# Designs tried in a protein design chat: miniprotein binders against p55708. Part 7

Target 1, 336 residues: p55708
Amino acid sequence: MLHTTVTQLIGQTPVMSIDVPGRNATLVLKIEKNNPGGSMKDRMARSMVIAALQDGRLPPGGTIVESSSGNTGTGLALAALEFGLRFIAVVDHHAAPDKIRMMRALGAEIRYVEGDFREDEVAVVERQRLAAQLGAQLPGALFMNQSDNPANPEGYTGLVDELVAQLPDGIDAFVGCVGTGGSMTGISQRLKRNNPAVRTIAVEPAGSIVFGKPGHPYYQSGTGTPAGDEVGKVLDYGCIDEGVQVTDTQAFETARYIARRKGLLVGGSTGGAIYKALEFIGAGKLTGTVVTTVADGGEKYLGTIFDEEWMAKRRLLDPAIAAQLDGWLFGKARAA

## First folded at step 2 (miniprotein)

Design g34c
Fold by ESMFold2-Fast, scan of step 2:
Structure g34c (fold): chain B 336 residues (1-336), chain A 99 residues (1-99)
Amino acid sequence: as target 1 above (336 residues)
Amino acid sequence: STEEKVREYAKKIRELAEQMLKEGNLDEARKIADEIEKLAQELKKLAGDDPEVQRLADYIIFLARLIKWAIERGDTEEAKLLAQWLMETAEELYKLLSK
């Protein structure tokens, strides 16, 4: 098919399997980094913009405003270009630098929140307030408000339809990261509509409050809900069978492991989802076809997760993680 | 009536949540969490389409599941924290339904 716009390239992403034969399981990776904006967020960004244009909340030639860690902003920048809209991205220093550069390259206007926030601190309340203020004050502007926008989870239904077609023998479980709750909700509801027996496991960073645990700072970007913020209204707890936490060390070491062993550059949140999927497979809690998403690529994290000095300075390196992963994948219980 | 039954279920969930928070026996706490989950599922079926009520009921179901999982792992501190959150959520739901 000959496509005439970049957003027409969204979707139809490939799958890759990692067999775990000793555990009667296969981990399937939906390679969402292959979307034109480099992440699965392209799906929800396009969905939100189309919905707002169709119902009149956003006028032709208007301005979209969003608080973004990068991936949603990249998707919105692409949609803005296609539909002749202006895009303002409200960001903080927690966002990966290459995600900000990508949004700028696509013509987005970047607005930083004020304050002395650390890189492991998410200024989500300040970002949300500024984005809402801009949406209210600027003529023809709309704050997309992804965490409360029903078009966010709706944007992921096509991903599930692709998975069902790509995996004709069925899907036994889905393990995904939770931030706003949009992808987890959209994917889980659609999977359970097709097969109510599918197990859905939501992964948040240690320090995130989505599942009621104490809050503290974390380095994982684009995932979790930090202390002092409200969990997004798009999150449907009823479609989630289980919520679990993953540490920055577990997530980032797993991303590094996948790069070194499989040649696939994945983002930090993807590393976390893979770690938890393999932990559950290793424990015999998940069998059969276990799906997760490669939400974005490791190319955005070359100066962080994949830089040994950056990792070492923050005490995030732990070679025990590679040993755990080897044990789950290959059943290598070496005698002490 | 259906409305009276919904309020009755919310009241019982709140009472069970308070009991669970004070319970020192993990097997009994697990049984209370299981009962809360079942009552919240029944409340959700009867409560109709109020999105605030549906969200609070779903969150209670989710917290009850997390508590049972924390108990299975022997994580008593996590179980206590989650039980506190469940009690607060159940109180909010009961107040909402009482208006």
Scores: ipSAE 0.000, ipTM 0.207, lowest interface PAE 16.7, mean pLDDT 85

Design hA13a
Fold by ESMFold2-Fast, scan of step 2:
Structure hA13a (fold): chain B 336 residues (1-336), chain A 82 residues (1-82)
Amino acid sequence: as target 1 above (336 residues)
Amino acid sequence: DSSEEIQLLMDWVNYLHKLFTELLEQGDIETALKELDEMIRTLQEAVDEARKHGDPEIQKRAEELFQKVLDLWKRIYSLKEQ
């Protein structure tokens, strides 16, 4: 069909399979990087805007506000254009310049908060305060507040409907990254409504606090909850069967492996989800149809994850990871 | 001892930020990137060691410093990719 707006291109993303016949499993990748904004966040951004317009929290021609310089900000900028809204992105000076330029090119208004190398933790708090203040003070404005917004997980239900249609033989497990918890919650709840036996596994970076482990820094972007922050209210722990951690080295080496062996450029968090899915398959803990999402593309990470010098300087290279992946994909099962 | 070592690392991060700004004002981006890359690599090793300390207060301060170093590295590599 001939589409007339960019947001009409959201969804209907393809799937790609990687067979693991030695372990009675198939890994299925839902290619969410094919959304017009380059990530699965397009789904939740559109959902949040539509919900706010429908229930009257946001008036026609109003202003949406959010603290984001990443995938969510891009999705909100696209949704704002579609619905004739103003979008204000609240950022700090430590945010990636290209992400800010992308939002500005899409017509977003950029508001900076005070932040420096002495007060990095304070900058995060000030971003949230400024976004909430603008939402409360400006006429016709609404702070979207993605981490607490029930329309965030609701935005992912269409992704599940697509998966069910694309995989008629059924889905045995879903392995996905957890950030705000919106996608894990929306996908897991809807999968379990269709089949309560579906295993749902949430992957967070080592150093993230979502499942109660001690916090420390990590390089993975757009995933996890760092120490000092609060886990989003949209996360429903009750629909998650298991929470696991993946290291930066495991996630990034896996992304590099998939690019080199399969020709698919995936983001770092996707590498982590794939690593954990294959680890569970290799251990015999997951069989059948195991689904994960390619949440965004590796094109955003060409100067980092896919740059050998960048990886080497951070001591993130480990050739043992490729060997582990080869063993799980092509080797014999551990059990006789 | 360890607490004073972390303070010294914080002073180094502040110095590197100032040096980065001064070198960019002179238009010598390539020299600035090489100099900062080498110093950041050294600081990364020191911060990684500090994170192994068993004192929760020292670990929290080391984590804060590590985040500042990561943000500086991010800014430098964004500029290099130009």
Scores: ipSAE 0.000, ipTM 0.131, lowest interface PAE 21.8, mean pLDDT 81

Design hA13b
Fold by ESMFold2-Fast, scan of step 2:
Structure hA13b (fold): chain B 336 residues (1-336), chain A 82 residues (1-82)
Amino acid sequence: as target 1 above (336 residues)
Amino acid sequence: DSSEKIEELMDKVWELLKRFYELLEQGDIETALKELDEMIRTLQEAVDEARKHGDPEIQKRAELLKQFVEWLRKLIESLKEQ
């Protein structure tokens, strides 16, 4: 097929299995990094923009505004270009540097929130306030408000329809990261409509408050809800069977492991989801076909997660993680 | 009656928009453009129905969506020419 617009390239992403010999399960990765913006967020960005244009909240030629730590902003920048809209991304320096560069390359206007924040802090409250203010004050502008926007989870239904077609023998579990809750909600609701027995596991960073644990800073980008913020209204706790936490070290070492052992560059939140999926498989808690998403690519994290000096300075390196992963995957450590 | 009729027309437009993007993904550009034409016609019916029964909010929404679909059609036609 000859495509005429970049948004036509959204979806129809491939799947890849990782063998788990000696366990009662297989891990299947939905390669969402293959979307044109490099992440699964392209699906929800297109969904939100179309819904806003359809219901008249956003006029033709208008301006979209969003608080973004990266991937959502990239998806919105692509949708803005396609639909002849201006896009303003409100960001903080917690966002990965290459995600900012990508949004700028796509013509997005970048606005930083004021204040001194630690690298491991997310200035979500300040970003939300600025984005809402801009949406209210600028002519023809709309704050997309992804955390409360019902078009956010609706954007992921096509991902599930693809999975069902790609895995005709069925899906036993889905393990996914939770940030706004949009993808976890949209995927889980659609999977459970098809098969109520599917087990859904939501993964948040240690230090995130989504499942009521004490809040503290974390380095994982685009996932979790930090202390002082409110969990988004799009999150449907009723479709989630279990909520679990993953540490920065577990998530980032797993991303590094998948790169060097499987040749697939995955983002940090994906590393966390894979770590928890393999931990549960190794413990016998998940069996059968276990699906997770490669939400974005590791190419955006070459100066962070995949840089040994960056990791070492933040005390995130732990070679024990590779040994754990070898144990779950092969029943013993692989040769170094 | 009129509110139900307008809601039915807007639902039809939504289904046509979904089909439009599916057809674009399949490379069927000519059928996709035909769906945009059907949407423009259906939106004009929704505008006319809303105007007839004095519903300015729905009329404005249908009118804005019609302008968007007309713009989208021009964009796709322009890209085909390259």
Scores: ipSAE 0.000, ipTM 0.133, lowest interface PAE 21.3, mean pLDDT 83

Design hA23a
Fold by ESMFold2-Fast, scan of step 2:
Structure hA23a (fold): chain B 336 residues (1-336), chain A 82 residues (1-82)
Amino acid sequence: as target 1 above (336 residues)
Amino acid sequence: DSSEKIQELMDKVNELHKRFTELLEQGDIETALEELWEMILTLFEAVLEARKHGDPEIQKRAYELLQKVWDLEKRIESLKEQ
């Protein structure tokens, strides 16, 4: 079919498998980085904008506001362009310059919060506050509020329908990252509607508060809920069978491993989900078809996760992780 | 039985809630927040157990209670910050 807008290119992403025959399992990667905005957030952003326009909460030619740098902001900028809307992205000074440049290239207006804030303490709260204020005060404006917006998880149902068609022998488990909870909720609810026996495992960074653990800083972006922020209302704990934490070292070393061994550049949160999926497979806790998403591409992290000096300065390098992954994938760790 | 496990978890939440309210009355906000987090984790376990049971009404109830306890956490955290 001949498409006339970039958002019509969202979805129909491919899958790639990594067999673990010694463990009677296959890890399937849903390559969401292939969306036009470079991440799975395109699905949610389009869903939220369409719902707001259809409900009349957002007028024709109106303004959308969101407290997000990076993937959600890129998706919203694309949707705003399609529907003739203005987009204001509220960011802090911790936002990566290239992420800001991408949103600006797509026509987004960038608003910085005032003051020197740490990402894990006040910056997130201040961004949310400013975004809500702008949505309330500007005529024809709407704060999208992704963490509380029911159209967020709804945007991921098509991803599941694609997976079911691509994997006709069935899906035994889904392992995914949790931030707002939208993708975990949308994917898990849809999978369990089709097959209630599917095991769903939510992965958050160590230092994230989604499952009630004490908060501390982490380097994984676009995932988790940091201390000082609120877990989103879109998260349905009832559709999650297990909540687990992954460290920055585990996540980032896994992303680096996948790049060097498989030629696939994945983001840090994806590295975390792959690490936990392989850990559970290695422990015999998951068998059969285990699915995760490549939420975004490693191309956004070339100056961080894939830069050895950046990793070394933050004490994130650990060659033991590659050895663990080899052991789980090939069973060669103890071959004499 | 899954129903018996869910009832055990709900009973634990009720006991934790009683301790939580007593600690708030005593002005021990820090210990009260610790009990609140234990309630959240216990309710989360109840939600997961209810899911395995296959009864959507039991799951819905546990989930609603989890959300209410999280609303309490936000309110108490605000008071602590003052």
Scores: ipSAE 0.000, ipTM 0.114, lowest interface PAE 21.5, mean pLDDT 82

Design hA23b
Fold by ESMFold2-Fast, scan of step 2:
Structure hA23b (fold): chain B 336 residues (1-336), chain A 82 residues (1-82)
Amino acid sequence: as target 1 above (336 residues)
Amino acid sequence: DSSEKIQELMDKVNELHKRFTELLEQGDIETALKLLDEMIRWLQEAVDYARKHGDPEIQKRAEFLKQLVEWLRKLIESLKEQ
């Protein structure tokens, strides 16, 4: 059908498989970077805006406010344009520069938090405070509050319906990144409704507090919950079988590896999810059809993850990662 | 005030978690699980109290910690049975 708006192009994303010879496993990538805003967050952003308009929390012609590292903000900017809304994005230094540029190009008003923070620090408390303040003070404004918004996980149900149709032999495991917990919750709950035996593994950055480990700074953008912040109410721990941590080096070297070997530019959090999926497959812990998402594209990280000088200055390069990935992908299989 | 009450809640949970970790290191899994059950009961009381007194920040923090402790308990119970 001929579509008349950009948000109608959200979804129906392709899948790509990476066979793991000798491991009784196939890694399936759901290519969510193909959404019009460049990430899976388009699904959640559309869901939140429609829900707020339908329940009357957001008036026609109103203003939406959100704290965003970029991807959620891009999705919200697209939805705001379609529904005749204003969008104010509250951002910090941790957000990738090209994500800010994309939001600005789509007409978003950008508000920076005050303060001098390290680039591996997330100013989440300051972002949330300013966003809530703007939502309360401006006429007709609503702070979307994605971490506590039930429309966030609901936005991902279509992704699962697509996967079920695309993978008729079934899905044995899902490996996904956890930030607000919305995508992990929405995807995992719907997968387990279809088949409660599906193994769900949530991946957070080392230094994130989602699974009770001590907090410290990390470079991964748009994922994890940093020290000083609260894990979102949308996260349902009951649908998660295992929570694991991935280092910045593991995540970023894996993203670089996938680009060089497969020609697919993936974001840092996606690199982390792929690393953990392949580690579990290599260890014989996951078999069959193992799904993860290419949440966003690597083109937003050309000046960071894919720049050798940027990586080297931060001591993030480690050639052992490529060797580990080669071993899991092409090495001799363990007994089943 | 709300910030101070949240810090008190965090300090108590951290103290209980430290005791839990010490028991696990000693191999006393059954006592460690009982301590997590105590933490869950305490956190539920904190949620109920905050709800009755209209303190959404304390309620949110207590709900988060309760979910985390419940998840840790299920994980350890699963490992014990393997």
Scores: ipSAE 0.000, ipTM 0.283, lowest interface PAE 12.6, mean pLDDT 84

Design hBa
Fold by ESMFold2-Fast, scan of step 2:
Structure hBa (fold): chain B 336 residues (1-336), chain A 81 residues (1-81)
Amino acid sequence: as target 1 above (336 residues)
Amino acid sequence: DESTPEEYLQRGLETIWRAVLADENGDWKTALDLYTEGIQWLERYLQTETDPEKRKIVEDFIRLYKEWADQLRQILENQKE
């Protein structure tokens, strides 16, 4: 198909499998980094903008405002260009630098929140306040409010339809990252409509409060809910079979492992989801076809996760993680 | 001898990581040598570590890597035939 706009390239992403025959499992990676904005967030951003234009909340030629860690903002910038809208992204310094640069390159207006925040701190309350204020004050403006927007999870139904077509033998489990809860909710609900027996496992950073654990700072971007914020209204806990935490070290060492062993550059949250999927497979808790998403690419993290000095300075390196992954992936016997 | 338990563990796991890379690339002779060396560092860790949960984890790793090393020895012996 000859496509005439960049947003028409959203979706129809490939899958890649990593067999774990010693554990009677196959890990399937849905390569969402291949969306034109570089992440799965393109799906929900387009969904939110179309819904707002269709129901009249956003006027033609209007302004969209969002609090973004980067990926959502990139998707919204692409949608804004397609529909002739202005986009203002409200950000903090917790967001990966390359995500900010990408939004700016796409014509987004970047607004930083006031205050001195640590790199491992998320200024989510301040970002939400500024975004809401701009949405209220500017003529023709709408704060998209992704955490509470029902079009957010709706945007992921196409991803599931693609998976069902790509994996005709069925899907036994889905392991994914949770932040706003939109992707976990949209994917899990749609998968369970097709097969109620599918196991759904949501992965949050250690220090995130989505599943009621104590909050503390973390380096993982675009995932989790920090202490002091409220979990998004779009998260449907009823469609999640289990919530688990992954440490920054586990997530980032796993991303580095996948790059070196498989040649695939994945983001930090993806590393976390892969770590937990393989841990559950290694423990015999998941078998068959286990799906996760490569939510975004490691190209955005070359100066952080994939920089040894950056990792070492933050005490995030641990070679034991690679040994764990080898034990789960290759099993106890070699085919040769 | 002058190193902490954490230093023995770090060195052992770094050596095992190199062994696994060699194993994945089909360089079984190098992998076997590196698994053997890495296991020796992990055994030194067990001589210095007193925490029972940490010891158990490393004992499990030693068991796994000894199994993999033994499989590589068998493969290399078969090639000599």
Scores: ipSAE 0.000, ipTM 0.173, lowest interface PAE 18.5, mean pLDDT 84

Design hBb
Fold by ESMFold2-Fast, scan of step 2:
Structure hBb (fold): chain B 336 residues (1-336), chain A 81 residues (1-81)
Amino acid sequence: as target 1 above (336 residues)
Amino acid sequence: DESTPEEYLQRGIETIRRAVEADRNGDWETALLLYWEGIYWLLRYLQTETDPEKRKIVEDKIFEYLERAWQLRQILENQKE
């Protein structure tokens, strides 16, 4: 098929399996990094823009404003180009540098929040305030507000339809990262509508407050809700069977492990989801077909997660993680 | 406003056909209105249709119609300036 716009290339992403010998389980990776913007956020960005144009909240030729960790901003920049819109991305220093560079390359206007913040601090409150202010003050502008936008989870229904077609023997579990809650909600609701027995596990960074644990800074970008912010309204706790935390070290060492052992460059949040999926498989809590998403690629993290010096300076290296992963992947099967 | 996926798709296709005819005739105002109405019905079809193959075909067409509607809006706005 000959496509005429970049947004038409969104979706139909491949799957890759990692067999877990001795555990009666297969980990299936939905390779969402293959979307034209490099992440699964393309689906949600397209959904939000179309909904806003359809119902008149965003006029033709208008301006989109969003507080972005990078991936959502890239998706919105692509949608803005295709629909003749202006896009303003409100950012902080927590976002990966290459995510900012990609948004600039696609024509996004970048607005930094004021003040000095630690690299492991997420300035979400300041970003949300500035984005809302710009949406209210600029003519023809709309703050997309992804954490409260019902079109966010709706954007992921096609991902599930693809998975069902690609995995005809069925899906037993889905393990995914939770930030706004849009992908967890959209994917989980549709999977459970097809099969109520599917187990859904939401993974947040240690230091995130989504499941009521004490807040503290973390390095993982594009995931979790930091202390002082409110969990997004799009998150449906009712469709999530279990919420768990993953540390920066666990997530980043797992991303490095997958690169070295499988040749797949994944982002930090994906490393966290894979770590938790394998931990549950290793404990005998998950069997059969266990799905997670490769939400974005490791190419954006070459100067951070995949840089030995960057990791060492932040005390994130731990070779015990690789040994733990080997144990889960190649250890003895648990008794039925 | 509960209808079947087939009914939404039929309304969308018929409305878009009228939009294209108005567009060819240089009736920009009528074409814009009909493109938006057609896109509305096609988007509602997508909310009710579960077949990935059918969804993909319609999604591709919606993007094409949205871009044309935006172009027509700009033409009309520029004429007012």
Scores: ipSAE 0.000, ipTM 0.128, lowest interface PAE 21.7, mean pLDDT 84

